# VHH binders against Rho GTPase-activating protein SYDE2 (SYDE2): the designs that were tried, part 21

Target 1, 120 residues: Rho GTPase-activating protein SYDE2 (SYDE2), of Homo sapiens (Human) (q5vt97r660to779)
Amino acid sequence: IDAFRHYSFSDQPKCSQYISGLMSVHFYGAEDLKPPRIDSKDVFCAIQVDSVNKARTALLTCRTTFLDMDHTFNIEIENAQHLKLVVFSWEPTPRKNRVCCHGTVVLPTLFRVTKTHQLA
Short names: E, the ipSAE of ESMFold2; O, the ipSAE of OpenDDE; V2, 0.75 times the mean of E and O plus 0.25 times the DockQ between their complexes.

## First folded at step 20 (VHH)

Design l2 (from i4 with I105V; framework vhh_7pa5_2; at its last look DockQ between E and O 0.31; V2 from the best seeds 0.00; counts 0 for: pae O 2.6 > 2)
Fold by OpenDDE, look of step 20:
Structure l2 (fold): chain B 120 residues (1-120), chain A 120 residues (1-120)
Amino acid sequence: as target 1 above (120 residues)
Amino acid sequence: QVQLVESGGGMVQPGGSLRLSCAASGFTFSSYWMSWVRRAPGKGPEWVSSISSGGSETLYADSVKGRFTISRDNAKNTLYLQMNSLKPEDTALYYCAKEYVEGNVYFFDWGQGTQVTVSS
């Protein structure tokens, strides 16, 4: 399903609607991943609703441009517009982590089609 | 200005326990994910554990699962790490870290650390 919209964090898709409820997100993996530094293969996935961090994974090992995952998140949302899935590298030096890949879903548009979606 | 002050470190024998504390100030503590990271002698920083803003989610490195417990008291602006069944490999400087995102970067802001030494 073409649910992800790839863009820069500064260019958020426009949306005039909002949704609320309990959302279950099963993450199977991430493609086209920009690998972290050679000296650090650790990454983690963050689930954001709009600008709020709702959930994240523990550190995972990234070996290729595909990150294989099997993780379910139950997210309570209120008046929400965007779901962001972001894979960050673990780079403790400096004290920052870089985006390896990300995707944004416009929630109201997604749930117009069906209440259940499979994202790959 | 963000301030993180770790305490509770010390020297213990293998199998012993310690409880670390982190006093946070200069930001809305309850709004941020918090983490513990550690730096062992001759090694780079290692992620240990994280806890969600409200405390409903906790994450652990495989090396400490079942032995360490992260918790927080948002009313006291304090982060905790209960360390049981300590091993010599746990010897490190332990840092309390604030997690936050700016743009497309995930940041960790941490304090000066508290020393934990596990030795017979």
Scores: ipSAE 0.050, ipTM 0.457, lowest interface PAE 2.6, mean pLDDT 82
Fold by ESMFold2, look of step 20:
Structure l2 (fold): chain B 120 residues (1-120), chain A 120 residues (1-120)
Amino acid sequence: as target 1 above (120 residues)
Amino acid sequence: QVQLVESGGGMVQPGGSLRLSCAASGFTFSSYWMSWVRRAPGKGPEWVSSISSGGSETLYADSVKGRFTISRDNAKNTLYLQMNSLKPEDTALYYCAKEYVEGNVYFFDWGQGTQVTVSS
């Protein structure tokens, strides 16, 4: 059985054993999110590899410290050192041609890989 | 310098269709997720749709799902939004936006917008 149970910071994902290659991440939810500063808030989740966004969700409503979703991220990675799952809040403020969404990390960085892999 | 120029807006009757275009320049268009954001009179920015850098993944707000189709042509540095079955609620200034992350903030930077008005 390869399904995640509901995710906590004490659990490690079982979706991938590889630092390079194709990776499929099945995300069912998260716990211990920082509460939204408002009772409900539009959010989206993004996977970052070495500070680069590889995939993200549409906007979702998040009312508590628990986010329930059923989403599969399919990403290609090459010699990645860090992978993060970040929740961003859609908090539009009147600004010059811009919306800024502040993020909260919900999946800690994978352990650092010091070796490189080169495809030929 | 980054430039995003939206076009294709206009007046249309309910149930009608429009196709929006966005000409992008001043950055590597094919490296970034792109989106459409709209702003109805007296309201803040509302996310509409996004497309991945390569075009393989598309995301839609529930309010437009099944009616709007986002697409991109990376050879022409152009983003599109096909809007079908338009409703008066779709009346807004539509912005083409570049998505990117800087530090702990996810940005949606947009152009001047193109007006869509849906009325009898």
Scores: ipSAE 0.436, ipTM 0.788, lowest interface PAE 1.8, mean pLDDT 74
ESMFold2 (binder alone), look of step 20: mean pLDDT 85; pTM 0.848

Design l3 (from i4 with K98R; framework vhh_7pa5_2; at its last look DockQ between E and O 0.42; V2 from the best seeds 0.00; counts 0 for: pae E 2.1 > 2)
Fold by OpenDDE, look of step 20:
Structure l3 (fold): chain B 120 residues (1-120), chain A 120 residues (1-120)
Amino acid sequence: as target 1 above (120 residues)
Amino acid sequence: QVQLVESGGGMVQPGGSLRLSCAASGFTFSSYWMSWVRRAPGKGPEWVSSISSGGSETLYADSVKGRFTISRDNAKNTLYLQMNSLKPEDTALYYCAREYVEGNIYFFDWGQGTQVTVSS
């Protein structure tokens, strides 16, 4: 999806509009995973809306640079601007979990095109 | 200061039950995902279960599915873990953890733990 954009966590895409409603997100997987540690195989996916954790997965085993998933999230959003999908590593020591991959969608722009989207 | 105080641990026979509690303070409890993590002797920390801010979503490790139940009482700032059908391999120090994101890091901040020992 063209609207899915990779960006720095410190630099969010600008958005002047807001959207509300029930959003269905179907997650098929993540590509180009970069685990912070070579020995870390456990990961989880978090879905954030404007920096609020709305949903996440249980721990998943990542064996390759591609994480295959088939998961649907129904998320109620109110006055929202950004949808962020982030895959984190499970790193119990030193109790910090870092990003393996991430993407951000500007919601108002995305829903101008269609009301149904599939994200991978 | 963030405080997480676990309780309810003890020694039980295989097949027995325990109910862990975690008293949270120093932050808005109802705004955060909470989780349980455990560390068995000689092993690294293992994720056990998580629950959404409002309690509507729960996640479990495969090793505890069907046996453990996570819940929370936001009015009491308390997290619970009901453990049924306990097994010797469940023996571990159990930690209550607050989940939060800062920048590009997902944090699990946990307390001192409560000991659970399953032995005949």
Scores: ipSAE 0.618, ipTM 0.823, lowest interface PAE 0.7, mean pLDDT 88
Fold by ESMFold2, look of step 20:
Structure l3 (fold): chain B 120 residues (1-120), chain A 120 residues (1-120)
Amino acid sequence: as target 1 above (120 residues)
Amino acid sequence: QVQLVESGGGMVQPGGSLRLSCAASGFTFSSYWMSWVRRAPGKGPEWVSSISSGGSETLYADSVKGRFTISRDNAKNTLYLQMNSLKPEDTALYYCAREYVEGNIYFFDWGQGTQVTVSS
C-alpha cells in the first residue's frame, strides 16, 4: 500500500559509509509514456540502484500513455546513493538476433522514491 | 566469441513435457540475467521467462506461468526451461537470450534457437 524504506546498522561502531537493509519500493504507475504504434505494447519496470538493475517486473501490456500498477519491489541494498525507476518498452521488431528495449526514466533520484528527510 | 546454443526441442503431443537447455560460452554467465524468448512462424519475438543472474528471482509471461519453470546452473554455464502441460500454441522456435543494459537501452541477445512443435 505505502512506500517505505528500511535501513539498518547492525553492530556498527559508528556511522559508516554504507547502509544495509531491506528496501521496499511501492510503485503506483507512470505517466507520459509514448503511445503504442498499433493496439498496445509490452513494457517492464526496473529498479536501478547506482545504475545497476536490482529488480524488474515481467512484461506488462500498456494500452495508453500511462501505466497503472500496484507493485512492490523488495530489494536489499548496501551503500546506495542513487535509485532510479525505469520503464522499458518491448519492441517486437528484432534487429539481427536481438530486441532493443528503450527506457524512459520515471523516478530520476532517490529523494523522489520515498517520503524522505533528504529534501530541504 | 559469445555463444548461446539451445537444445532439447522436438515434437510432442499436447499435455506433454520437454526440457530445453542452453549452453553459454564466451562471457561470464553468472553476471547476467537470462531469458527464454520464442517466435512462432511469421510472428515477432515473444518474451517467455527470465531469471536473475544468481537464480533467486524468476519471471514468467502469463501464458506460461504455472506450466514452465526457468532455472540455471552457474557452475555449468547452462540455462534451462522445463515445459510442462504443453499446448499447440506453445509451438515456436525457442531462443536463449542474454539480458544486459547499456545506456538507456535494455538488450535481449539470442542464439539460433531450438524448435518446439506441439501436435498430434
Scores: ipSAE 0.389, ipTM 0.758, lowest interface PAE 2.1, mean pLDDT 74
ESMFold2 (binder alone), look of step 20: mean pLDDT 87; pTM 0.865

Design l4 (from i4 with S53E; framework vhh_7pa5_2; at its last look DockQ between E and O 0.03; V2 from the best seeds 0.00; counts 0 for: pae O 5.1 > 2, placed apart)
Fold by OpenDDE, look of step 20:
Structure l4 (fold): chain B 120 residues (1-120), chain A 120 residues (1-120)
Amino acid sequence: as target 1 above (120 residues)
Amino acid sequence: QVQLVESGGGMVQPGGSLRLSCAASGFTFSSYWMSWVRRAPGKGPEWVSSISEGGSETLYADSVKGRFTISRDNAKNTLYLQMNSLKPEDTALYYCAKEYVEGNIYFFDWGQGTQVTVSS
């Protein structure tokens, strides 16, 4: 599997605070996937913190609009504001990855207010 | 043991140029995607650029497109970042990063960083 392509979102939720520590993220799945091609069923999930790729899954097969997952990521964060979860398509020809879905979490707010967020 | 040693940082005036280098050892350099990331004071890390194993693919953050150029010399196990038209907001500690897969997850390894300061 080739290295994953970076994707940065310009429109981030505003935040003036930062957090640091070890964060555990568990992927249960992704809903409302929009694959760019019908014949392209390979996807992977990436975790980004402030536009830096921290981790990603291997290729997964997307069979429906819901991607079933059971993945846990332990991510060290330092002075971080945003957590992004992005599902990319894998298209070997012409070797282009497209965003199938994504979600952004404001980390300081997450840890102060709620433990559950709906992404994508 | 993976070693990444950044160099080339310094202080320059706005509009100036710097060329960063990263000496890699402890792994087969030509087999991995490499990246630059940066951390500005009081801010979270920001992805800057990535380059494929052979250098045929390059990626850039929107904030540096047209100004920065990533390159590599696999014969010298060295990663480069040519930074032109530098701005004060480019001031940061710049890290060289190795991208790799372990198990079913893709990771980054970071160096110690080199300081870039853009100030009039």
Scores: ipSAE 0.021, ipTM 0.355, lowest interface PAE 5.1, mean pLDDT 79
Fold by ESMFold2, look of step 20:
Structure l4 (fold): chain B 120 residues (1-120), chain A 120 residues (1-120)
Amino acid sequence: as target 1 above (120 residues)
Amino acid sequence: QVQLVESGGGMVQPGGSLRLSCAASGFTFSSYWMSWVRRAPGKGPEWVSSISEGGSETLYADSVKGRFTISRDNAKNTLYLQMNSLKPEDTALYYCAKEYVEGNIYFFDWGQGTQVTVSS
């Protein structure tokens, strides 16, 4: 069990113009997850840029409505305008040959975005 | 129609090795993250490993880190899992899965699986 980290406030990461370059997204945790009916549930976090998944974590164990982590996504993006972090819950009961993981968008106060420029 | 055909399973003693293969057809293989999911008798599906579209990023469940290696050959539309240092708890039906997202749902769609049995 990891201790939950302090939340920080940040503005929604967006730009009036498209962004290209290396972006670091520092994820501190998630809240408002569905409470586990058993001791724990597995989740994973994904970064979506303009509704496309750009990166994700391995499955993580969550025992409460909070997920405490300190993960940095380093993503290379081109012409991006909208960024969001989504937490997907691993479903323990599949439908035939499929698992459907429902996603919850993380509140803006749970991550910080650092924009960087890459010199070629 | 999407088809995923797993092969390479069998019986092996603890400490042994196996290499699983998955032949993919009916979709653009190189455009999707792929994964291995396993199901032990009487258990729900357990995520094992995932690999990005080009193979540059790999993820592993803690239970298999350092023992299993995921890889892909996009020219042959084939996904692989090299399994070393096998343990009895690795006994399961192993599925090859296509990962994709639609709306707020993340899907893992798999084939019929290949049986791996680790016993003395």
Scores: ipSAE 0.467, ipTM 0.797, lowest interface PAE 1.7, mean pLDDT 76
ESMFold2 (binder alone), look of step 20: mean pLDDT 86; pTM 0.857

Design l5 (from i4 with V101T; framework vhh_7pa5_2; at its last look DockQ between E and O 0.39; V2 from the best seeds 0.49)
Fold by OpenDDE, look of step 20:
Structure l5 (fold): chain B 120 residues (1-120), chain A 120 residues (1-120)
Amino acid sequence: as target 1 above (120 residues)
Amino acid sequence: QVQLVESGGGMVQPGGSLRLSCAASGFTFSSYWMSWVRRAPGKGPEWVSSISSGGSETLYADSVKGRFTISRDNAKNTLYLQMNSLKPEDTALYYCAKEYTEGNIYFFDWGQGTQVTVSS
């Protein structure tokens, strides 16, 4: 099942259910990275649950359109609907960091299938 | 209005230590990730360290790992950076930054900075 879906950043998949518990997310990488600036090589990954930043990585060097990672996040969620993985550029001037790529998971739908999923 | 006031900078010899402080006001401090960013002469801003809202997670740039320690006191609305084993290349203006998102932009909003100079 393709649980990792690409949506418009402003659009959230419809969901009427909620899920709570401890969630482990293992991030293997991101594809189709599009840095806003050609000279920008520094990026970081943020894990958001319903628009709340739950975790993020240190700065990583992005050398290609693929960001290779091997990182696990343990996140406690309460009454949550959406998990968003976002790769941001590090652009200190003008102090804005924009999206290089992102994916969204509808949590209740995901956990209806199995309790463990591999996302790429 | 968001206010971030850095202090604790100064001049030290190589191998010395400094402890920076950042007094935050104008927002719910305990709800946000906080970070330190520095700007060395003639260089762009460099991310140094970040800490989660509750303080349970800390991140460091490779250049400062093992030497710097970020911490926070949410009761005092204060962010800290303990800098040990300082090197000349640590010379920079150090900024305290509030991390937050608006839409698809991740912001690092920082104050006026405190000067750290490491020189023999």
Scores: ipSAE 0.673, ipTM 0.854, lowest interface PAE 0.6, mean pLDDT 88
Fold by ESMFold2, look of step 20:
Structure l5 (fold): chain B 120 residues (1-120), chain A 120 residues (1-120)
Amino acid sequence: as target 1 above (120 residues)
Amino acid sequence: QVQLVESGGGMVQPGGSLRLSCAASGFTFSSYWMSWVRRAPGKGPEWVSSISSGGSETLYADSVKGRFTISRDNAKNTLYLQMNSLKPEDTALYYCAKEYTEGNIYFFDWGQGTQVTVSS
């Protein structure tokens, strides 16, 4: 018997989608980075899943406003909703016991995603 | 109160070995990436090596790859750096650093350091 319900036919009035599985992300580079204040600066790239650092590169030398790299991140994620790639600049501050690395968010320009665990 | 206490430095001949230790307290050690940073006289801080919070990922500067090994013992809240085949250019004050993110800034915060001197 069909009774009127408070919800739609799917019975899910609002549903957030989450991604779980093994992810391979291939990163070719970034543009519009902050210029180095000297001849060059060191940077590193981090993958953040829901604002948590999951993986990052070693420091790389960058001499311009763009970074040309060829790096593959292999990460395992669980119930992820947001993915960001961030480039952080290694520029020592005046503080003697700290380095503050300012980040530039770089949306993925090219990546390869495997969803192997989502099928198993 | 976050405390990072480095130890194990000293004077060694070229080709020698040292093992650095870092005792961590005042934070949940197993939740954070950790690193070694060094500073030679007259130079700025140089990133050396990093290890993921669980210890499964390690990163090395090109200048130390194959010679240095970073490790951690989360049960003992201790970070290590095994340094083999030491060279005079490895002479520096070595810092144990906590890595963390706050907003768009990635921080490397360290203690007082332990001196490593490589000379004939």
Scores: ipSAE 0.506, ipTM 0.817, lowest interface PAE 1.5, mean pLDDT 76
ESMFold2 (binder alone), look of step 20: mean pLDDT 85; pTM 0.845
ESMFold2, look of step 21: ipSAE 0.399; ipTM 0.761
ESMFold2 (binder alone), look of step 21: mean pLDDT 86; pTM 0.851
OpenDDE, look of step 21: ipSAE 0.641; ipTM 0.850

## First folded at step 21 (VHH; framework vhh_7pa5_2)

Design aa1 (from l5 with N104D; at its last look DockQ between E and O 0.34; V2 from the best seeds 0.53)
Fold by ESMFold2, look of step 21:
Structure aa1 (fold): chain B 120 residues (1-120), chain A 120 residues (1-120)
Amino acid sequence: as target 1 above (120 residues)
Amino acid sequence: QVQLVESGGGMVQPGGSLRLSCAASGFTFSSYWMSWVRRAPGKGPEWVSSISSGGSETLYADSVKGRFTISRDNAKNTLYLQMNSLKPEDTALYYCAKEYTEGDIYFFDWGQGTQVTVSS
């Protein structure tokens, strides 16, 4: 029901507080996703990070171009750059003993994240 | 060359248990998330469970949560799936999968699989 948002990490998420290089990101959903099928689409959300361990969700069913979720990512951001939140679709037709999950970027890359943050 | 060899499948009665193993080689096992994917006869691949590269985070499909336990031993390059309280709907070919990204695609690449059959 609530509006979905694209979010930049230059502003601390409204549910996160300053902590020593750690952030909690509360994610309510995404819109304008590319569904592969009319009836249903299984997806998962991941944080793509160049210097920090990736965090991701279990598979979720997304019946429309909108993903509605209430998920908290707990990520360590120590001098990390180019953070992205990506939604990947689970493709049910395997190719050569693999599943290929195509991604749609929901949050653009942050250029730099520091330990100190002030709400805009 | 990446190789994943699943083992430990077999026939078991409903309510029984099995432990699956996966021997990994040809890549730095400890650097990658790993998963179990299963395929029932005539059906597409179904994600079952995933474990983070260090083993600290585990994810489960709702259909197996509380019954299956994923684990890994990074010193032995081995992934495990403990399957308890097995049901006939768990009958499938179970695959060990390496998770990784290339460009905009998240891959689940798996081995040959090990058959699990749950029947009276």
Scores: ipSAE 0.433, ipTM 0.791, lowest interface PAE 1.7, mean pLDDT 73
Fold by OpenDDE, look of step 22:
Structure aa1 (fold): chain B 120 residues (1-120), chain A 120 residues (1-120)
Amino acid sequence: as target 1 above (120 residues)
Amino acid sequence: QVQLVESGGGMVQPGGSLRLSCAASGFTFSSYWMSWVRRAPGKGPEWVSSISSGGSETLYADSVKGRFTISRDNAKNTLYLQMNSLKPEDTALYYCAKEYTEGDIYFFDWGQGTQVTVSS
């Protein structure tokens, strides 16, 4: 089941339920990266749960519009609704790092269907 | 107001060691990822290392792996960077940075910095 969807940061899918526990997310990569700056090649990935940063990677070099990754995030979630994977561009000046791409998962809905999901 | 005060910098010879400290105030220190960023003369800020809010996860730039160690004491609201086997290319102003997100922007907010000079 392709449960990974791209949503805007302001427009999240509706959810009335919550989920708690330990979750493992294996990230295979990101497509259609759009760095804000052409000369910016450094990116990092962050795992956000309901807008709270739970984990992130070190800086990675992005050479194309595709970021191939083989990374597993183990995160503890409490009363959570949305899982978001975000790729940020490293832009230390002016100390703001902007989004290259992102995806959102509605956690309670996914786990009602199955505990195993494929991300696309 | 958020305050980040770096200290511990100085001049050392190649191969030497320094331990940087960052005193944090004005926010709940234990709730945030913290990082070290450095700026060498004529270059933009370079990410050095990061540590999770609880200290269980640490990340390092390839250029400092095996030489630098990031740590934190949440009871003292203090971030540390142990720098061993220092090289001339480590010469930079080192900043302690608070990591956080607002909307779709990932912030690294840092203090005034402490100067590290590695020279024979």
Scores: ipSAE 0.767, ipTM 0.896, lowest interface PAE 0.5, mean pLDDT 89
ESMFold2 (binder alone), look of step 21: mean pLDDT 85; pTM 0.845
OpenDDE, look of step 21: ipSAE 0.728; ipTM 0.881
ESMFold2, look of step 22: ipSAE 0.424; ipTM 0.784
ESMFold2 (binder alone), look of step 22: mean pLDDT 85; pTM 0.847

Design aa2 (from l5 with S52Y; at its last read DockQ between E and O 0.50; V2 from the best seeds 0.67)
Fold by ESMFold2, last read:
Structure aa2 (fold): chain B 120 residues (1-120), chain A 120 residues (1-120)
Amino acid sequence: as target 1 above (120 residues)
Amino acid sequence: QVQLVESGGGMVQPGGSLRLSCAASGFTFSSYWMSWVRRAPGKGPEWVSSIYSGGSETLYADSVKGRFTISRDNAKNTLYLQMNSLKPEDTALYYCAKEYTEGNIYFFDWGQGTQVTVSS
C-alpha cells in the first residue's frame, strides 16, 4: 500500500509504477490551516489522484488552524502514481459568481491508504 | 464559453416543493462535479449540495439533508435539485455551480441564479 508517493510540504516525488484498484483512504485530520477570521469557517477535504478530484467531504466547520476528524474515502483508481489530500477553505469574495477555495496539503502522517483485496 | 442557466424557482408556502433545473453548455458537462449554492438575503453564498461527475455520489449540507435531492442527466447536460418540505429559511437565490481545480485553488463558478421564496 506504499506504492503512492505522498505529497510533502515542498516536494511531490513520483512513483515509477502505476496502481489500480479499490482504495480506502482514512483521514485523521490536518494542521497549519488558515485561521478563521471570526469564530469559524467552512472547509472541505478532497482526494486528488494525479491532480484529478476523486472524492471530497461535505463542508465542515473548522474553528482553529487544525482539524481533528475520522473520515474514510472509498475510491476506485486506475493507473495512478500520486495521491494528495487537500483541505480547501470556503472563502467567499466580494466578487459575484465565484468562490475560490485555497488548499492546504494534508501531511502523509495524517492519513492512511489501504488497498481493498478482491478475489478474481 | 461556459454557460449555466438556472430555472424552476418561484414562490411557495412552507411545506411546499419545487424542482430546480440547470442547463449547462460550453464545457464537457459529464466530466465535472456540479453543485447548488444559495445566497439568502443579506448573507454570503452557502453551499447546498454537490454531485459527482458520473452521478454516483451526492453530498448535502446538514440544513437540507432529507429534504433536498440533487441529480443530473449527463445526456441532457442538465443538473436538478428537488426541494421538498421547504422552510422560510430556504428563501434564497439558487445558483448552479461548476466545480473544478486550477493549481491549489478549488473553484465553484455559477450562473445568474433562480429565486426561491418560501413564505405564507
Scores: ipSAE 0.639, ipTM 0.862, lowest interface PAE 1.1, mean pLDDT 81
Fold by OpenDDE, fold request of step 23:
Structure aa2 (fold): chain B 120 residues (1-120), chain A 120 residues (1-120)
Amino acid sequence: as target 1 above (120 residues)
Amino acid sequence: QVQLVESGGGMVQPGGSLRLSCAASGFTFSSYWMSWVRRAPGKGPEWVSSIYSGGSETLYADSVKGRFTISRDNAKNTLYLQMNSLKPEDTALYYCAKEYTEGNIYFFDWGQGTQVTVSS
């Protein structure tokens, strides 16, 4: 993670632009997981584009505060602004899976600079 | 009102096959991830498989990989689960689930279920 560029969503300017195309997302890990239950070890990751679930992982076992991953997602986007990666805790009862951690990226501003990015 | 009606369950011998169906109504079926979840006796709900809205992506639990196949027919608003090489440990009530997000919660909303029993 130290080799990746730090990205802060809150520091990004307001964006009125949109992008379309095919995007490849490589997910290498998630840190600072805060599961709602101490005994909850099962998690899954969802990739959302403007609140639409475009991709998802199978259930993964979280053993530490850092979840190592090696997942690639090819996502078709149309007139999109935000990419959100969310790690949810598997909570089949009461059928509400809550957020463990998340990150959001402003797509148009990011891809104005270069076509490839490594973000943390 | 969201309706999910599972069918196709039954009793089979080990090594046998079953094909489950789920008739969906009350929502735009083709816009949502769908999944199968099962509950074995004395155990909590277990995620089995998921399929993307367009059907291009499928996910499986390790316990069913290579044996189960999830598919969907969006024109018929129907979800399927082909189960081959069934084992006694596959015995469970199988639920068809609609996947969706509201705010910071990921929901799996499922129906009444269909019983699958694998026994010699």
Scores: ipSAE 0.818, ipTM 0.918, lowest interface PAE 0.5, mean pLDDT 92
ESMFold2, look of step 21: ipSAE 0.454; ipTM 0.789
ESMFold2 (binder alone), look of step 21: mean pLDDT 83; pTM 0.832
OpenDDE, look of step 21: ipSAE 0.781; ipTM 0.909
ESMFold2, look of step 22: ipSAE 0.603; ipTM 0.861
ESMFold2 (binder alone), look of step 22: mean pLDDT 83; pTM 0.833
OpenDDE, look of step 22: ipSAE 0.812; ipTM 0.917
ESMFold2, fold request of step 23: ipSAE 0.629, 0.621, 0.533; ipTM 0.855, 0.859, 0.831
ESMFold2 (binder alone), fold request of step 23: mean pLDDT 83, 82, 83; pTM 0.831, 0.821, 0.828
OpenDDE, fold request of step 23: ipSAE 0.799, 0.811; ipTM 0.914, 0.922
ESMFold2, last read: ipSAE 0.454, 0.575; ipTM 0.800, 0.848
ESMFold2 (binder alone), last read: mean pLDDT 83, 83, 83; pTM 0.828, 0.832, 0.830
OpenDDE, last read: ipSAE 0.806, 0.796, 0.777; ipTM 0.917, 0.916, 0.905

